# VH-VL binders against Carboxypeptidase Z (CPZ): the designs that were tried, part 4

Target 1, 134 residues: Carboxypeptidase Z (CPZ), of Homo sapiens (Human) (q66k79r27to160)
Amino acid sequence: NPAGECHRPPAADSATCVDLQLRTCSDAAYNHTTFPNLLQHRSWEVVEASSEYILLSVLHQLLEGQCNPDLRLLGCAVLAPRCEGGWVRRPCRHICEGLREVCQPAFDAIDMAWPYFLDCHRYFTREDEGCYDP

## First folded at step 1 (VH-VL)

Design L0r (framework fv_libivirumab)
Fold by ESMFold2-Fast, scan of step 1:
Parts: C-alpha cells; sequence; structure tokens
Structure L0r (fold): chain C 134 residues (1-134), chain A 124 residues (1-124), chain B 112 residues (1-112)
C-alpha cells in the first residue's frame, strides 16, 4: 500500500503476500500466500519437507475421488494460506466440518485418523468473520 | 530382492559432464522418492539431491544447484543425475538411496535401501 | 542449513563393553507433530551406509536390540549396550526435518 491506506477484513491477519509456488496447490482459487503459514513454517523448503505436506500428497493419492469436496485444497488453505492485499485469509470452518463428515468412511477404510493440522477448530473461521471457501 | 545399482561414474576433467544412473529392482519404483548422497575420499556423507515419487518435487544442495539435474524414468525403473560443469570438489562416491514413507497420524521418513555407489573423479 | 555435530569423532572399545555417541543439532529437530527427525546410519568399512535408527529412537528392521537411540530437540544419543566385532565402522547422525538433509561429520568406532 503506497499511500499507507489499508483496511483489515474480519478474521484477517496482516501479512506480506508472495507468489504461490507450491505446485500441489497450483489450482487453488488464489495466486498469493504468505510466510509463516498457519503452521508457522517460515519458507517453501520447510513446507515441502514437512510431515503435513507429505501427508497431504499421500492422502490425495490414497483418497482420490473418495472425498467431496477435494481434501487437497483444504490442506492448501492451511499450508499455503490465501493472501490478499497484505492480509492472510482463513478458510470456512463449515467446509472443513462437512468434508470431515463425508471423508470419515474413506479415512476409516485406510485406518487413518483425521489429520491434526486439519482440525476444523484450529485454523478455520466462521462466515460472519469473513472466511472463504477453499 | 530389493536393490539399487549405480553406474555412470568415471574420471573427467573440470568443466566436463557426467550422467549417473541408478537402476531399481525388487520394488515398485514409481511409489518411492530417491536421494543422491555422495562421499568424498576419506570424508563424511553429504546429501546431494532428492526427487519425489511422482517427479513433481526436486531439491538440491546449494553447491550443485544449476549444475546438477535429478530426473527419473519410471518405465525403466531408473533414476538419473545429470552433472554439468563438474569441479574437483565434486570428486566422490555417489550413492542412490530410497526414501521410505509411512503415514499414520504423521509422516515417517528415512533412507532404508542404499546402492553400492559409483565413483566420480574430477581432476586435471 | 541445520548443522549436525557429533562427539566423539573416534572411539575405541573392548568387545562386550558399551559405547555411546552424541549428536547435536543447531536447531530443534522436534516437529509440532511430536516426532524427532533424527536418523542414525552405520557405514562398515568398504560398504554402503545402512539405516540403524529413525525418528530418534526407532530401530530399523533387522537391527539388533543392543542398539538404542534417545534424545529430543537438539541433543541425541546412540548407545550400543555391548559392542561386537561387526559393529566396527563410521556412525552418522542425520536430520530429516528439512532440506538440505544434513549429516554429522561421523564417529569412527574401532575395536581395542
Amino acid sequence: as target 1 above (134 residues)
Amino acid sequence: QVQLVESGGGVVRPGRSLRLSCAASGFTFSSYGINWVRQAPGKGLEWVAIIWYDGSNKYYRDSVKGRFTISRDDSKNTLYLQMNSLRTEDTAVYYCARDYYKTFGGVIRYMDVWGLGTTVTVSS
Amino acid sequence: DIVMTQSPLSLSVTPGEPASISCRSSQSLLHSNGYNYLDWYLQKPGHSPQLLIYLGSNRASGVPDRFSGSGSGTEYTLKISRVEAEDVGVYYCMQALQTPLTFGQGTKLEIK
């Protein structure tokens, strides 16, 4: 913001926006993210070497077509969160809750618990707080 | 029997190129990421590069970025390391090593299968 | 880059006696998922490296019970309860938390 003019959307944290370079998330509905991400990872190298990112890639392969909506985009909202105009945006909690509900049988089939980093009450917010649909 | 076999090493002068190969057998090659790790004569182990199972992600040691390229051909069960602009400091035995991944509430990652190594000597 | 430092650099042990090797990292290897991303490898003379311990304390398949790993954060230890002749070689710790993956400088274990 050249003039120093800005506004803060509800449930948005100030951030420096950078290009979204994570290839697994290239089809996200946004083109910019920030560091640290919601898990406090400080760089692309840290994210890509993280347990959460590797788990997301494995889950994408193992649960392909078995979850609706796409679990991968939900993970991207945490690992490479949406950044717009200098503000980090949080995804909608109800989207996370709905996905967990429909994906539960698929997770049970592979004997896996819902991932901790996708806990719907940790990184997700309500519609009245300005959340977005990932 | 699970194994990795390196080849392509040799003696070259500085500034030249070599292409190393790592042939995999006894497991589903396309399901695993593979590392290149090197060891200079009388020195310790030094990680060089990794390629993920689907070829989507590649990471390199800073000193080889722009000079080395890791790639894979799953139809041939073979990993490659293209080494350009070789330097005397690249002299080492080069090993390929398989990345094991196990997921149950988190990610477990380690190198469980190693090849016998192939020797690269860069000298004038 | 994460720097890994081992001590001692060389160790001579009488067969049947215990051995202990330490590894220190320049930053914590304890991830938020509760895992310590430190592995131990052994390279016997003239052989390729082999995995001994992963994620701080887990023995790899086929590794004898006399080997154990412990530690968390920045301080890790590999212990051999009773050293045998086949344990001779160079031991390396490695952090697997982030790229570049980095090894310690190695500890040479010899029989007296």
Scores: ipSAE 0.000, ipTM 0.513, lowest interface PAE 16.4, mean pLDDT 82

Design L0t (framework fv_libivirumab)
Fold by ESMFold2-Fast, scan of step 1:
Structure L0t (fold): chain C 134 residues (1-134), chain A 124 residues (1-124), chain B 112 residues (1-112)
Amino acid sequence: as target 1 above (134 residues)
Amino acid sequence: QVQLVESGGGVVRPGRSLRLSCAASGFTFSSYGINWVRQAPGKGLEWVAIIWYDGSNKYYRDSVKGRFTISRDDSKNTLYLQMNSLRTEDTAVYYCARGPSLYELFKRGAFDYWGLGTTVTVSS
Amino acid sequence: DIVMTQSPLSLSVTPGEPASISCRSSQSLLHSNGYNYLDWYLQKPGHSPQLLIYLGSNRASGVPDRFSGSGSGTEYTLKISRVEAEDVGVYYCMQALQTPLTFGQGTKLEIK
């Protein structure tokens, strides 16, 4: 149990940073990510074959003009989390909560539930824990 | 009714090329990812490739990477598999199989409709 | 690649008796989203494969309720409560957690 043996910085896990290669996330404000990602995908091919990544690829088209454009970047922060200096930065829960509130009517309009991998209580952390604001 | 019809199979020598087609009807083709799955004589099923509904993502089994190219033409409701540098181990019946719709992408697999297959024989 | 192993490779069943087929994966197929990415397919003699079960336990449209799927992680089971003559064929499990998608070697079901 490594987590029980030592203290680590809030919202940070030790990681090897690699270049961000996902096309749908090319406009993210960072250039490095890591594997496994927050969903435990171990390679680019696994992420790109995932339903979560495909959803990100269509969110812009399905929700254009009806939802905050930051929704796609929020998903990128989970599927290709920001990696800095050998540490993973988890995205901010309050950003997730705000986007869900804004986007709820647009998701309802297309008869789609808020994505499970973007459940604000799962992969997101608080600002006082050093979260990343996408 | 939903139909997938494969064509383009034949008998060729090693090193040659074939182009397979899968003609779709009875559903909104542009909303679905489509897979190629093959079956060698007397053997089990083997996944070959997928193309996502918008053509943005394509994945292949390692043994066909660089030799096979999956593509689609949504204006013709047709899927293609360009097979180059064919090997004897590529001998199989090739099926196209419908993946999940863009509204059910979380399913990933769930190949609910399959064509009847087209036979590819690579022999010297 | 994830390796899928089925057992038994063949079984003979008297009509009306139950049948059970196991599928084991070399890695867990349970995703963090809560789904088990395991499908079951049936290929009847001379026919194309058909979907029976998806995401571990969900019956495909038109599939009789005598078919059921269960399991999680690395161990999965397909059960037929009462085998009928029309159930003859080869059954395949397939993992859809990651590419390449991989099938088990198949289980041939025959009637006694």
Scores: ipSAE 0.000, ipTM 0.530, lowest interface PAE 15.8, mean pLDDT 84

Design L0z (from L0j with heavy chain R98K G99S R100Y Y101G S102L S103R S104Y W105F Y106P F107W P108G; framework fv_libivirumab)
Fold by ESMFold2-Fast, scan of step 1:
Structure L0z (fold): chain C 134 residues (1-134), chain A 122 residues (1-122), chain B 112 residues (1-112)
Amino acid sequence: as target 1 above (134 residues)
Amino acid sequence: QVQLVESGGGVVRPGRSLRLSCAASGFTFSSYGINWVRQAPGKGLEWVAIIWYDGSNKYYRDSVKGRFTISRDDSKNTLYLQMNSLRTEDTAVYYCAKSYGLRYFPWGFDYWGLGTTVTVSS
Amino acid sequence: DIVMTQSPLSLSVTPGEPASISCRSSQSLLHSNGYNYLDWYLQKPGHSPQLLIYLGSNRASGVPDRFSGSGSGTEYTLKISRVEAEDVGVYYCMQALQTPLTFGQGTKLEIK
């Protein structure tokens, strides 16, 4: 078996990969995602209408220069997770934790809580489980 | 609260070695790139080296490349700078500085240590 | 290497008056992501440097509103609307676009 093609990485879910077509996520380092996503949205139209996706677009505007630009890519890793070779990879928990620390003052300044769908213990996994670094 | 505390400075003659340490607390050490920045007496700030958050990448200013080695021990929340073949122009206060940006390099510094003094003289 | 040039290298200001420091880069610091990778730092006498402004125009936590950063491409400005005694120190610009990270020469601000 070729390494990485037939061998499922730890913490990867089996999936059918489709093209990544979300405009806010067009600069992601990957071109394929899957549905349902980690929040169980069944199509890209449902994702684009979701409060979580709208939040990503708004946060980019409100937090320009006040927070690490990786915040948007972190959200994309949850809403349009990387799909490669029939496997979806969950994003890294430690990246989420670090971004929350960096961005907390900016969120506090606009009186906004860290988004629930980005709770680092919900959709994120450990590095030793083969997590994706967004 | 974020703290960075440097140690290991001293007075040495040219050609000798020193190892600097930077003890970090108050943040997730393993998630950030950490830098060494130095300042010669009465002079401006000069970037020395960075180690990436996961230790996978290291960059140095040309004048120290091959002589200095940056490393980290995430289990101890400690950054190191091994300084070999020291020259008089390496005389400076050495600061440990945390990158603001997560994993993306280069980013500026949101926290600095108090510095440790290295003097290289005959 | 990107060369950073500050002007003036020293200035003396009466308390309550404005101050302005310029920083020029040898190449554009505007990234394709839309951010200007230029920071401003203050080093008070006998202290470690502290972050004032990051990514061109954003005030760091705890920095008073009287400090502002502006600029585009190769030309950047740090402004203090009303200088106070505690603002004494050396101000440095730094490009954070690429290694090696490079600082300007520093601008010493003194009170008249």
Scores: ipSAE 0.000, ipTM 0.522, lowest interface PAE 16.7, mean pLDDT 83

Design L1e (from L1l with heavy chain L99E P100R R101Y F102Y L103D E104I W105L L106T S107G; framework fv_libivirumab)
Fold by ESMFold2-Fast, scan of step 1:
Structure L1e (fold): chain C 134 residues (1-134), chain A 123 residues (1-123), chain B 112 residues (1-112)
Amino acid sequence: as target 1 above (134 residues)
Amino acid sequence: QVQLVESGGGVVRPGRSLRLSCAASGFTFSRYGINWVRQAPGKGLEWVAIISYDGSNKYYRDSVKGRFTISRDDSKNTLYLQMNSLRTEDTAVYYCARERYYDILTGYYMDVWGLGTTVTVSS
Amino acid sequence: DIVMTQSPLSLSVTPGEPASISCRSSQSLLYSNGYNYLDWYLQKPGHSPQLLIYLGSNRASGVPDRFSGSGSGTEYTLKISRVEAEDVGVYYCMQGLQTPYTFGQGTKLEIK
């Protein structure tokens, strides 16, 4: 029974949902997000000016193949998180962990550490807490 | 050799327009965001604008919003700053500066600067 | 906007002596990734600015070991252990935490 039929989903925070308008995130599997995002940015202007958003955009050119598109969508789950029925949803931690494993050789090739804002223990949650696949 | 070279500066009257160019060589231009930074005569450095590597994100200092437009043409390895409705306070040397993101110390700083091009707006 | 304040605004040093420049930000530049988004630039007379120190304490390529950056949060220091004639110029701190990027007023270093 999907969470949309009754009560507040586990690990969800109340929020006002707005249209997803970040160009970098236009192909996300959802079309609504919220402010503040998971990094506590309060507006589109703040997100677009952030180091995290600029980094996510730059990584598109630096990281090739299977890693790049999935990494972008993972970043979107933090910078423009899914908002559904007035609740902010958190992406699955195991998806973050799997992607970090896949992307590690590409990050190593450019002498870059995995970004802190994508630390799998910060903004990601377990399946039993109602996570989604970004 | 990594370098940035500005051009397009000159002397104009208030209300006129100028387009500055910044030609990049020695690196993969399409992978980097680039800043415009200016310096009025005898004054300090003042950040003007930035464009992301893919051109999707542009940010400006408040005093130039609506008057200046930053853009890029990756096929020509060139950055532009279109300056409209110029004011005397826009008089400065304009530098383009490459934004460095991706290394083991992920962060944002300006590692390569051009030689500057002079813009004089006189009434 | 984040305001950057430098002190002193001018400094005269005898060659071979140390120099120290302070930079204060109106809000913390220590980000959630553990890095301090504070850079130092040098502009020699008649030249373009050049990067000296990035992310608080990291020397840029080609910068001599006599230059060092330290500090965290809202207070940062640039030190030159032994000033040389070629170090003359204006030093600027800059915050790269968020746009608009902002510079300090600059500190002019002169030889006595």
Scores: ipSAE 0.000, ipTM 0.525, lowest interface PAE 14.9, mean pLDDT 83

Design L1l (framework fv_libivirumab)
Fold by ESMFold2-Fast, scan of step 1:
Order: sequence, then C-alpha cells, then structure tokens
Structure L1l (fold): chain C 134 residues (1-134), chain A 123 residues (1-123), chain B 112 residues (1-112)
Amino acid sequence: as target 1 above (134 residues)
Amino acid sequence: QVQLVESGGGVVRPGRSLRLSCAASGFTFSRYGINWVRQAPGKGLEWVAIISYDGSNKYYRDSVKGRFTISRDDSKNTLYLQMNSLRTEDTAVYYCARLPRFLEWLSYYMDVWGLGTTVTVSS
Amino acid sequence: DIVMTQSPLSLSVTPGEPASISCRSSQSLLYSNGYNYLDWYLQKPGHSPQLLIYLGSNRASGVPDRFSGSGSGTEYTLKISRVEAEDVGVYYCMQGLQTPYTFGQGTKLEIK
C-alpha cells in the first residue's frame, strides 16, 4: 500500500533511492530500492553473491504448483526494498504470515524450513505503519 | 545414477588454451549451479569458478579472472571451462561440483563431484 | 579472502578410537540468516572429494552417524566417534559464505 501524500510514513526509515537492477526482481511493481538493504547488504555485488538471492531466484521453480508464486516478490521486498520519496518501504507482516502458511506444506515436501531472512517478525511491519504489499 | 564426468584435460605449454567439459547425467542439469575446483599435485583444494543454474551469475578466483570463462549448455547437459593464457601454476586436477537446491537457503556447498580431469602446463 | 586453518594437519588412530579435527575461520561464518556456512569434505586416496557435513552440523546423505559436525562463528569441529579403516583420507573444511570459496589446508587421517 503506497502513501497518498509525499509524507514520510510513521515507521519508514530515511534512505537514498537508487535504480532497482536485480534481474530476479525485474517484475516488481517499483523501480527504486536502497542500500544497505534490510539484511544490511551494502551493494548489488553482495546481494547477488548471497545465499538469500540464490534461494529467491530458484524458489518459484522448486515450489511450482504447490506454493504462492508471490514468494519471490516477498523476498524482493527484503533484498531490494521499495524506496520512494527518500524513504524505504518495509513489506507487510500480514502478507508474510499468509504466504508462510500457504507455502509451509510445499517447503515441508522438499524438506526445507521457511527461510530465516523471511521471518515475518524481523523485516516486516504493520499496515498502519505504511507497509508495502509486494 | 547422479554423475558428473570431466574431460578435455591434457599437457600444454604456457600461453596455450584448453577447454574443459563436465557432462552431467541422472539429474535435471538446468536446475543446479555448478563449480570448478582444482587441486595441484600434492596440494589442497582450490575453488576456481561458479556458474548459477540459469547462467546469469558467474564468479571467479582472482588469479583466473580474464583468462578463464565458465559457461553451460543445458541442451547438452554440459558445463564448460575455457582456459586461455595458461600458466604453470594452473597445473592441477580439475573437478566440477554441483550445488544442491533442496535445503533452506543452502546454495553454497558441493554435494556431487566429478572424477576430475588432469591439466598439465609445462615447457 | 576468508582464510581457513585446520588442526591437526595429520593424525593416526587405531580402529574403534575417536578422532577430532578442528577448523578456524579468519572471520565469522555465521550469516544474517542464522546459518553457519562451514562444510566438511573427505578425499580418499585417488578419489574425488565427497561431502560429509554441510552448514556446520548437517550430515550429508549416506554419511554414517559416527560423523558429526559442531561449532559456530569462527571455530568448528568434525568428530568421528569410532574410526573405521574406510575413513582414511584427507579431510577439508570449506567456507561457503562468500566467493572466493576457500578450503582449509587439509588433515590427513591414517589408521595405525
């Protein structure tokens, strides 16, 4: 959910916005992100070398037909968070919680736990705090 | 059943080129990232290069950057390492090794290794 | 680059006795996702390396339960509860946290 005014949302962190250049996230509904990202990666090179990015880029293939494809977009909201008007938009916790519930059987089927970097209580925020719905 | 088989090694003089191949069988090759790892005679293991499952990400050891090129042809289930401007220090057994895909964000360990192919660079 | 240091560099064990190999990294291998990016490999003489333990403590498929990995951050240990003749070879730790991936110098295990 975008902000209606060019005001800083109540829980948003100030940031310098840069162009979004992660190929796995090219279909995101936004074109700008920031560094450090929510995992404190400081550059594109660090993100692209990360286990989180590699996992994100293969999750849709591993979980085809058994998990919501929006899992990739959820990961993108953490690894390349939406940046708008000089502040970072944290993804919505309730979206994370819903996806985890839907995807849990698919992860269990391939003997994989829900990814730690997508722990819904770490990088996600409430809707009343202006969270982003990926 | 799951196998990786390297080929293309040989004896060459410094400055020459070789192309190594790694033929995969028994698994869906296009779903896995793969590494090249080498071992000089009597020495330990040394990582050389990696290619992601879709070929979009490639990383190299500094000493081979600009000389070696990793690539893949998924239609042939084959990984390649093009080695140009070979040096005596490149003498080693070269292994290809697969990254797994099924355990959490676990993409950086090597679960299946090939048999190795020997590269000797000498005058 | 992350430097991996193993100790001891060699050990000889009578069959049935335990063995322990240590691995130290020059920086923490505990990543923001909560995992330790340290793996153990065994290379038997004349053979390719094989995976034993991944992400610090997880046993690879087909690896006997007498092998175990432990540790976190910069210090890791591979233990063999009862060494068997088939365990002869060189053991390597490897960090998978960042490129270039780096291996320890290797520990040679021999049977008396």
Scores: ipSAE 0.000, ipTM 0.532, lowest interface PAE 12.7, mean pLDDT 83

Design L1o (framework fv_libivirumab)
Fold by ESMFold2-Fast, scan of step 1:
Structure L1o (fold): chain C 134 residues (1-134), chain A 124 residues (1-124), chain B 112 residues (1-112)
Amino acid sequence: as target 1 above (134 residues)
Amino acid sequence: QVQLVESGGGVVRPGRSLRLSCAASGFTFSRYGINWVRQAPGKGLEWVAIISYDGSNKYYRDSVKGRFTISRDDSKNTLYLQMNSLRTEDTAVYYCARDSRLRYFDWLPYFDYWGLGTTVTVSS
Amino acid sequence: DIVMTQSPLSLSVTPGEPASISCRSSQSLLYSNGYNYLDWYLQKPGHSPQLLIYLGSNRASGVPDRFSGSGSGTEYTLKISRVEAEDVGVYYCMQGLQTPYTFGQGTKLEIK
């Protein structure tokens, strides 16, 4: 680790799994998550009050077509990340990149940029690092 | 929508002090680390300092260590750079630039938004 | 400190033609996590720098697809497929691998 800017909190990799209680993510493929989440929110109340959650909720109302369900689940992978066996799981970057390409025309139509908390290089990882399909 | 506006620049003699401010709007300031980057007249970009989202981590280029102090006031959505013992070599336009790392959680730094700059001239 | 070297320092291009700028680092910017810690910024005349490409090859939000980044390790390239008048300015590469973050000396792009 060359500098403090390069450190990663241990909670990002090892975690205590809790039941997934976020109603917007009730149809996710997993039932357990952890706190802090990937954005360092420490409770459900903090997540629901966050600008990221509000943005995700607004975008689902504005976008049309099949992009909406996949975008919501991608957001859930960051806001309520999958937790299994005491480890937090990161979603696959290639899934994020593919979805961004599919959704880009819809975002352009409403004059909005792809959300930064869903930037495919922020919280998504490579297949060889054990990523999952959200 | 995201805006960063620097102020506090001016003309000063060597050995004097200036305090620069960077006023942020259009995003949740307390969630982001912010950088100071400077550019001397006719020269390239030079990184100066960074402060983490919570103020706990600060890093500086060697030539300003002990002279410059980066700080933030989240209640005012404002970043500061206190510049003491100014030298002619500190003459530059100073930009604040938002670090892409939300809450310093992920190690993927890059500067996604930049301010308009404020000019500091140190001359005798 | 990591030293960043750009080539060429100046480039004149006819509108609609491609442009290519190279950036070399004094040590590898490919980290053990598989990412290349190199970004590209554009400073238009009289304006602040703006992000173009981050982490080697990722286009920043709002950046036209005529811009692309490639490379790995110590050698990186920024390409503009069809240069437009609005692309005039100074292009900088930056390494984000370690502090102090360091920039290349800049490449000035002009229209013929």
Scores: ipSAE 0.000, ipTM 0.507, lowest interface PAE 19.5, mean pLDDT 83

Design L1q (from L1l with heavy chain L99A R101L F102W L103F E104G W105E S107Y Y108R M110F V112Y; framework fv_libivirumab)
Fold by ESMFold2-Fast, scan of step 1:
Structure L1q (fold): chain C 134 residues (1-134), chain A 123 residues (1-123), chain B 112 residues (1-112)
Amino acid sequence: as target 1 above (134 residues)
Amino acid sequence: QVQLVESGGGVVRPGRSLRLSCAASGFTFSRYGINWVRQAPGKGLEWVAIISYDGSNKYYRDSVKGRFTISRDDSKNTLYLQMNSLRTEDTAVYYCARAPLWFGELYRYFDYWGLGTTVTVSS
Amino acid sequence: DIVMTQSPLSLSVTPGEPASISCRSSQSLLYSNGYNYLDWYLQKPGHSPQLLIYLGSNRASGVPDRFSGSGSGTEYTLKISRVEAEDVGVYYCMQGLQTPYTFGQGTKLEIK
């Protein structure tokens, strides 16, 4: 009797992994991403032209030293999500929630709202669903 | 403490002009788009105009196009509404309302409002 | 222009009871990016309007969790789970999908 069990993580979707080409995300802990990303952008050119990526790039300059690089890496988890072994992975919701608390004074200091595309309850998942720390 | 304070309202006859000002404090003015919204006595809210954070985009309600001009002076943290050829229908309380920078796109919601300034156009 | 229609136009509620206000748009406010461009504002008597809910369901900073927004496309609802005396005022929905931005007629909430 063969042991033919195949398991995919509960919060992983099947995907074709491609090289991570976004400059702002070059220091991520992974080298492969997928399209469409979590915001349904279909290519890296579309991502780089998006309002979300432009804002992430601006925040890199304005908030550096206060809650970067963790904020940038969180954004990268949505715009260039981790892809490994043919699966796209979702980052942990509790990491997003903790970072939002830490970054709130910095956002308040520059009079900006927490970005909607980083809503912790939209693109993030629980540990028991196989999330990762970006 | 975010504050927006309108001024420049008054009572004028039809055909005359007024310039409204909105003085901002407690936030970095140059990073926000700002709207003018008016409310006629006993009536609902009516959007008038918006200026983007960098001043590059300005949009107006059709009935005020060519008569009203929205502008900003970031060195003074002040928004302006130049109102020419005023009509009795322009009688209202005028509010300025702030729109936050929302992941880089044009502003679409108003998180803080001023106290309002009253414009009365009557014969 | 997009037309916004609210119902009811007035309601009276006993403190502690729930309240519900509906808002309909003449065309879908669900944009291709997946967001619903519908906001809710409250104008208390003698005061300026204040933001309650933005983009369909997001509570504004400082807004109590008894307020919630729901809906998509052309039908939206603002719910207050338990009305407090301080909730008296006129509630407006607004579409932010395209200029000119347009408001509903307003719903007056009164305490019994």
Scores: ipSAE 0.000, ipTM 0.539, lowest interface PAE 11.9, mean pLDDT 83

Design L1w (framework fv_libivirumab)
Fold by ESMFold2-Fast, scan of step 1:
Structure L1w (fold): chain C 134 residues (1-134), chain A 124 residues (1-124), chain B 112 residues (1-112)
Amino acid sequence: as target 1 above (134 residues)
Amino acid sequence: QVQLVESGGGVVRPGRSLRLSCAASGFTFSRYGINWVRQAPGKGLEWVAIISYDGSNKYYRDSVKGRFTISRDDSKNTLYLQMNSLRTEDTAVYYCARSGYTLFGWNTYYMDVWGLGTTVTVSS
Amino acid sequence: DIVMTQSPLSLSVTPGEPASISCRSSQSLLYSNGYNYLDWYLQKPGHSPQLLIYLGSNRASGVPDRFSGSGSGTEYTLKISRVEAEDVGVYYCMQGLQTPYTFGQGTKLEIK
């Protein structure tokens, strides 16, 4: 009821929102992102040249039908994070943890460890802090 | 070695057609938008057309709309410019030039890699 | 269409002296993301154009630090702190903010 009492979502940083243009993330539930992203990449050129983006693209192809689109969307939440009303939003840690568990056999089959940039304790936040489901 | 190589230029009469090709090597072609830029003899640079990295967006200079068609075949790492109904004012050296991905929709990043050019002469 | 105007259209410089080229756009090239969508290219005689400066002030790979770009909005400048013989050619500014992308008319740099 009181106007102006809550100005910022919990666990959100102020940001300038720009259009989400990443083809790999076209089916995300949001249309706007920000720079720097959660990995501190400052532009699309940096993202596309990054080992993290290349790895996500490889994993998308190798794990097709096992964890996709969920794994891809999780990666998008870090590389092109949701931006709403001038605030960058963090995805839910429990979603990351659950997805890691269900995807583990597929990762094991290709002899890969869960990627460091998708470490559930690194860029993800708690439900009580207002996280979103990517 | 990152490079672009144009081919397909020649001498034709007005009203005829030519198809230019631009062969890319040394980089992941499918990640980049590519431009065609032309230069008439003794004149400045004139942008002609761009195709986005995924082929979904194509933009043209007004004077070539309806006559020129830009396309790409990522399986062959090749860009094309189909030029129909050629006019004497289309006489120029045609360059292909690589642009980065366009983060913010309609604009593109700078052109960092250029080919050597292919010459198109339209004369009666 | 965005019109790009360069000044001067030609200049002669003694080697070791500085040079400046101005570029004016008919509308602001500053986008909401904070970038200025203006690039500078050099075309040496008989060669293809090459990128010098992108997004207003960033030097392209391999471009010596005697080249610098500055400006914002509608007014931009390319500076060469000390001109060398290999800098001879035609310099073009280009706006990459919106299609059609447009070049300035070019500035010919020659050695005095």
Scores: ipSAE 0.000, ipTM 0.511, lowest interface PAE 17.8, mean pLDDT 82

Design L1x (framework fv_libivirumab)
Fold by ESMFold2-Fast, scan of step 1:
Structure L1x (fold): chain C 134 residues (1-134), chain A 124 residues (1-124), chain B 112 residues (1-112)
Amino acid sequence: as target 1 above (134 residues)
Amino acid sequence: QVQLVESGGGVVRPGRSLRLSCAASGFTFSRYGINWVRQAPGKGLEWVAIISYDGSNKYYRDSVKGRFTISRDDSKNTLYLQMNSLRTEDTAVYYCARELYGSWFKYYYYMDVWGLGTTVTVSS
Amino acid sequence: DIVMTQSPLSLSVTPGEPASISCRSSQSLLYSNGYNYLDWYLQKPGHSPQLLIYLGSNRASGVPDRFSGSGSGTEYTLKISRVEAEDVGVYYCMQGLQTPYTFGQGTKLEIK
């Protein structure tokens, strides 16, 4: 059935989808994620113990009113990537690049460089490869 | 073996330009910020510039702002310092030094690996 | 800019005796994450600088245990418990809290 075909989307890896359990990411637009995440963390417990997750949880508070709240959702897309129909999805690179430009003064104000786990080049993909807006 | 090797130094007259290079090997270059630090003959160390691991942040000492430009080419594992409008006080050995990054709120700001240095002499 | 001041600027030590170098910053180098952004570097004659101590008190890889760093805020100390001939050189403190990164003037250590 052509209308019902389940083709692999471009820039998507096959995955077993699990429920999204991270408190910091409870308001994400999706309910399922997978492991390993984009940083190669292999379980929920590993993510919770990571410096990246702890930093993400605090960045929202530190940058409140100084930077777009989408920054937290951007981090969620890396630490708990969207999983739909058995495929992991990568967020859009242009969204990451735009947020970095907007947020750079706020990061400078707290004397912090843009986090490596939000590297727009490594963890994000092009729109023509089926990226999504986190 | 982790190494940084500088090149491009030489003898020039005031007002001229030089481009320094720093070639990295033995580590993932794209994960580190890199500094330029100089040392005038018989003098102490003086920080010149830094470029962040992703090239988005560049900072300079005031005396070189507008004259020096730091850049990187991760495909070649190479750092550059374009030095324009050189002055006699820019005479020094120039070192590149990698800066380890990481942590929660603040990246580490220490230089764990240094190059061998390249000599720049600006004389009238 | 943060100003770094070292004392003494020169000292001579008999081999096997201890040495102590002080470094003062014009403002606190203690960040909200609990780290002190003060490093110590050694430049041996004719060589590139090398990292000795980072973040106040942590010895860099390969650095002998006779080297120790202490202090917090604006006052820092580098101690060598038993000076060896190979320790000759110029010692620099550096603050990495904010740009421009700034070095102390350097302390020249010589053997008597």
Scores: ipSAE 0.000, ipTM 0.520, lowest interface PAE 13.5, mean pLDDT 83

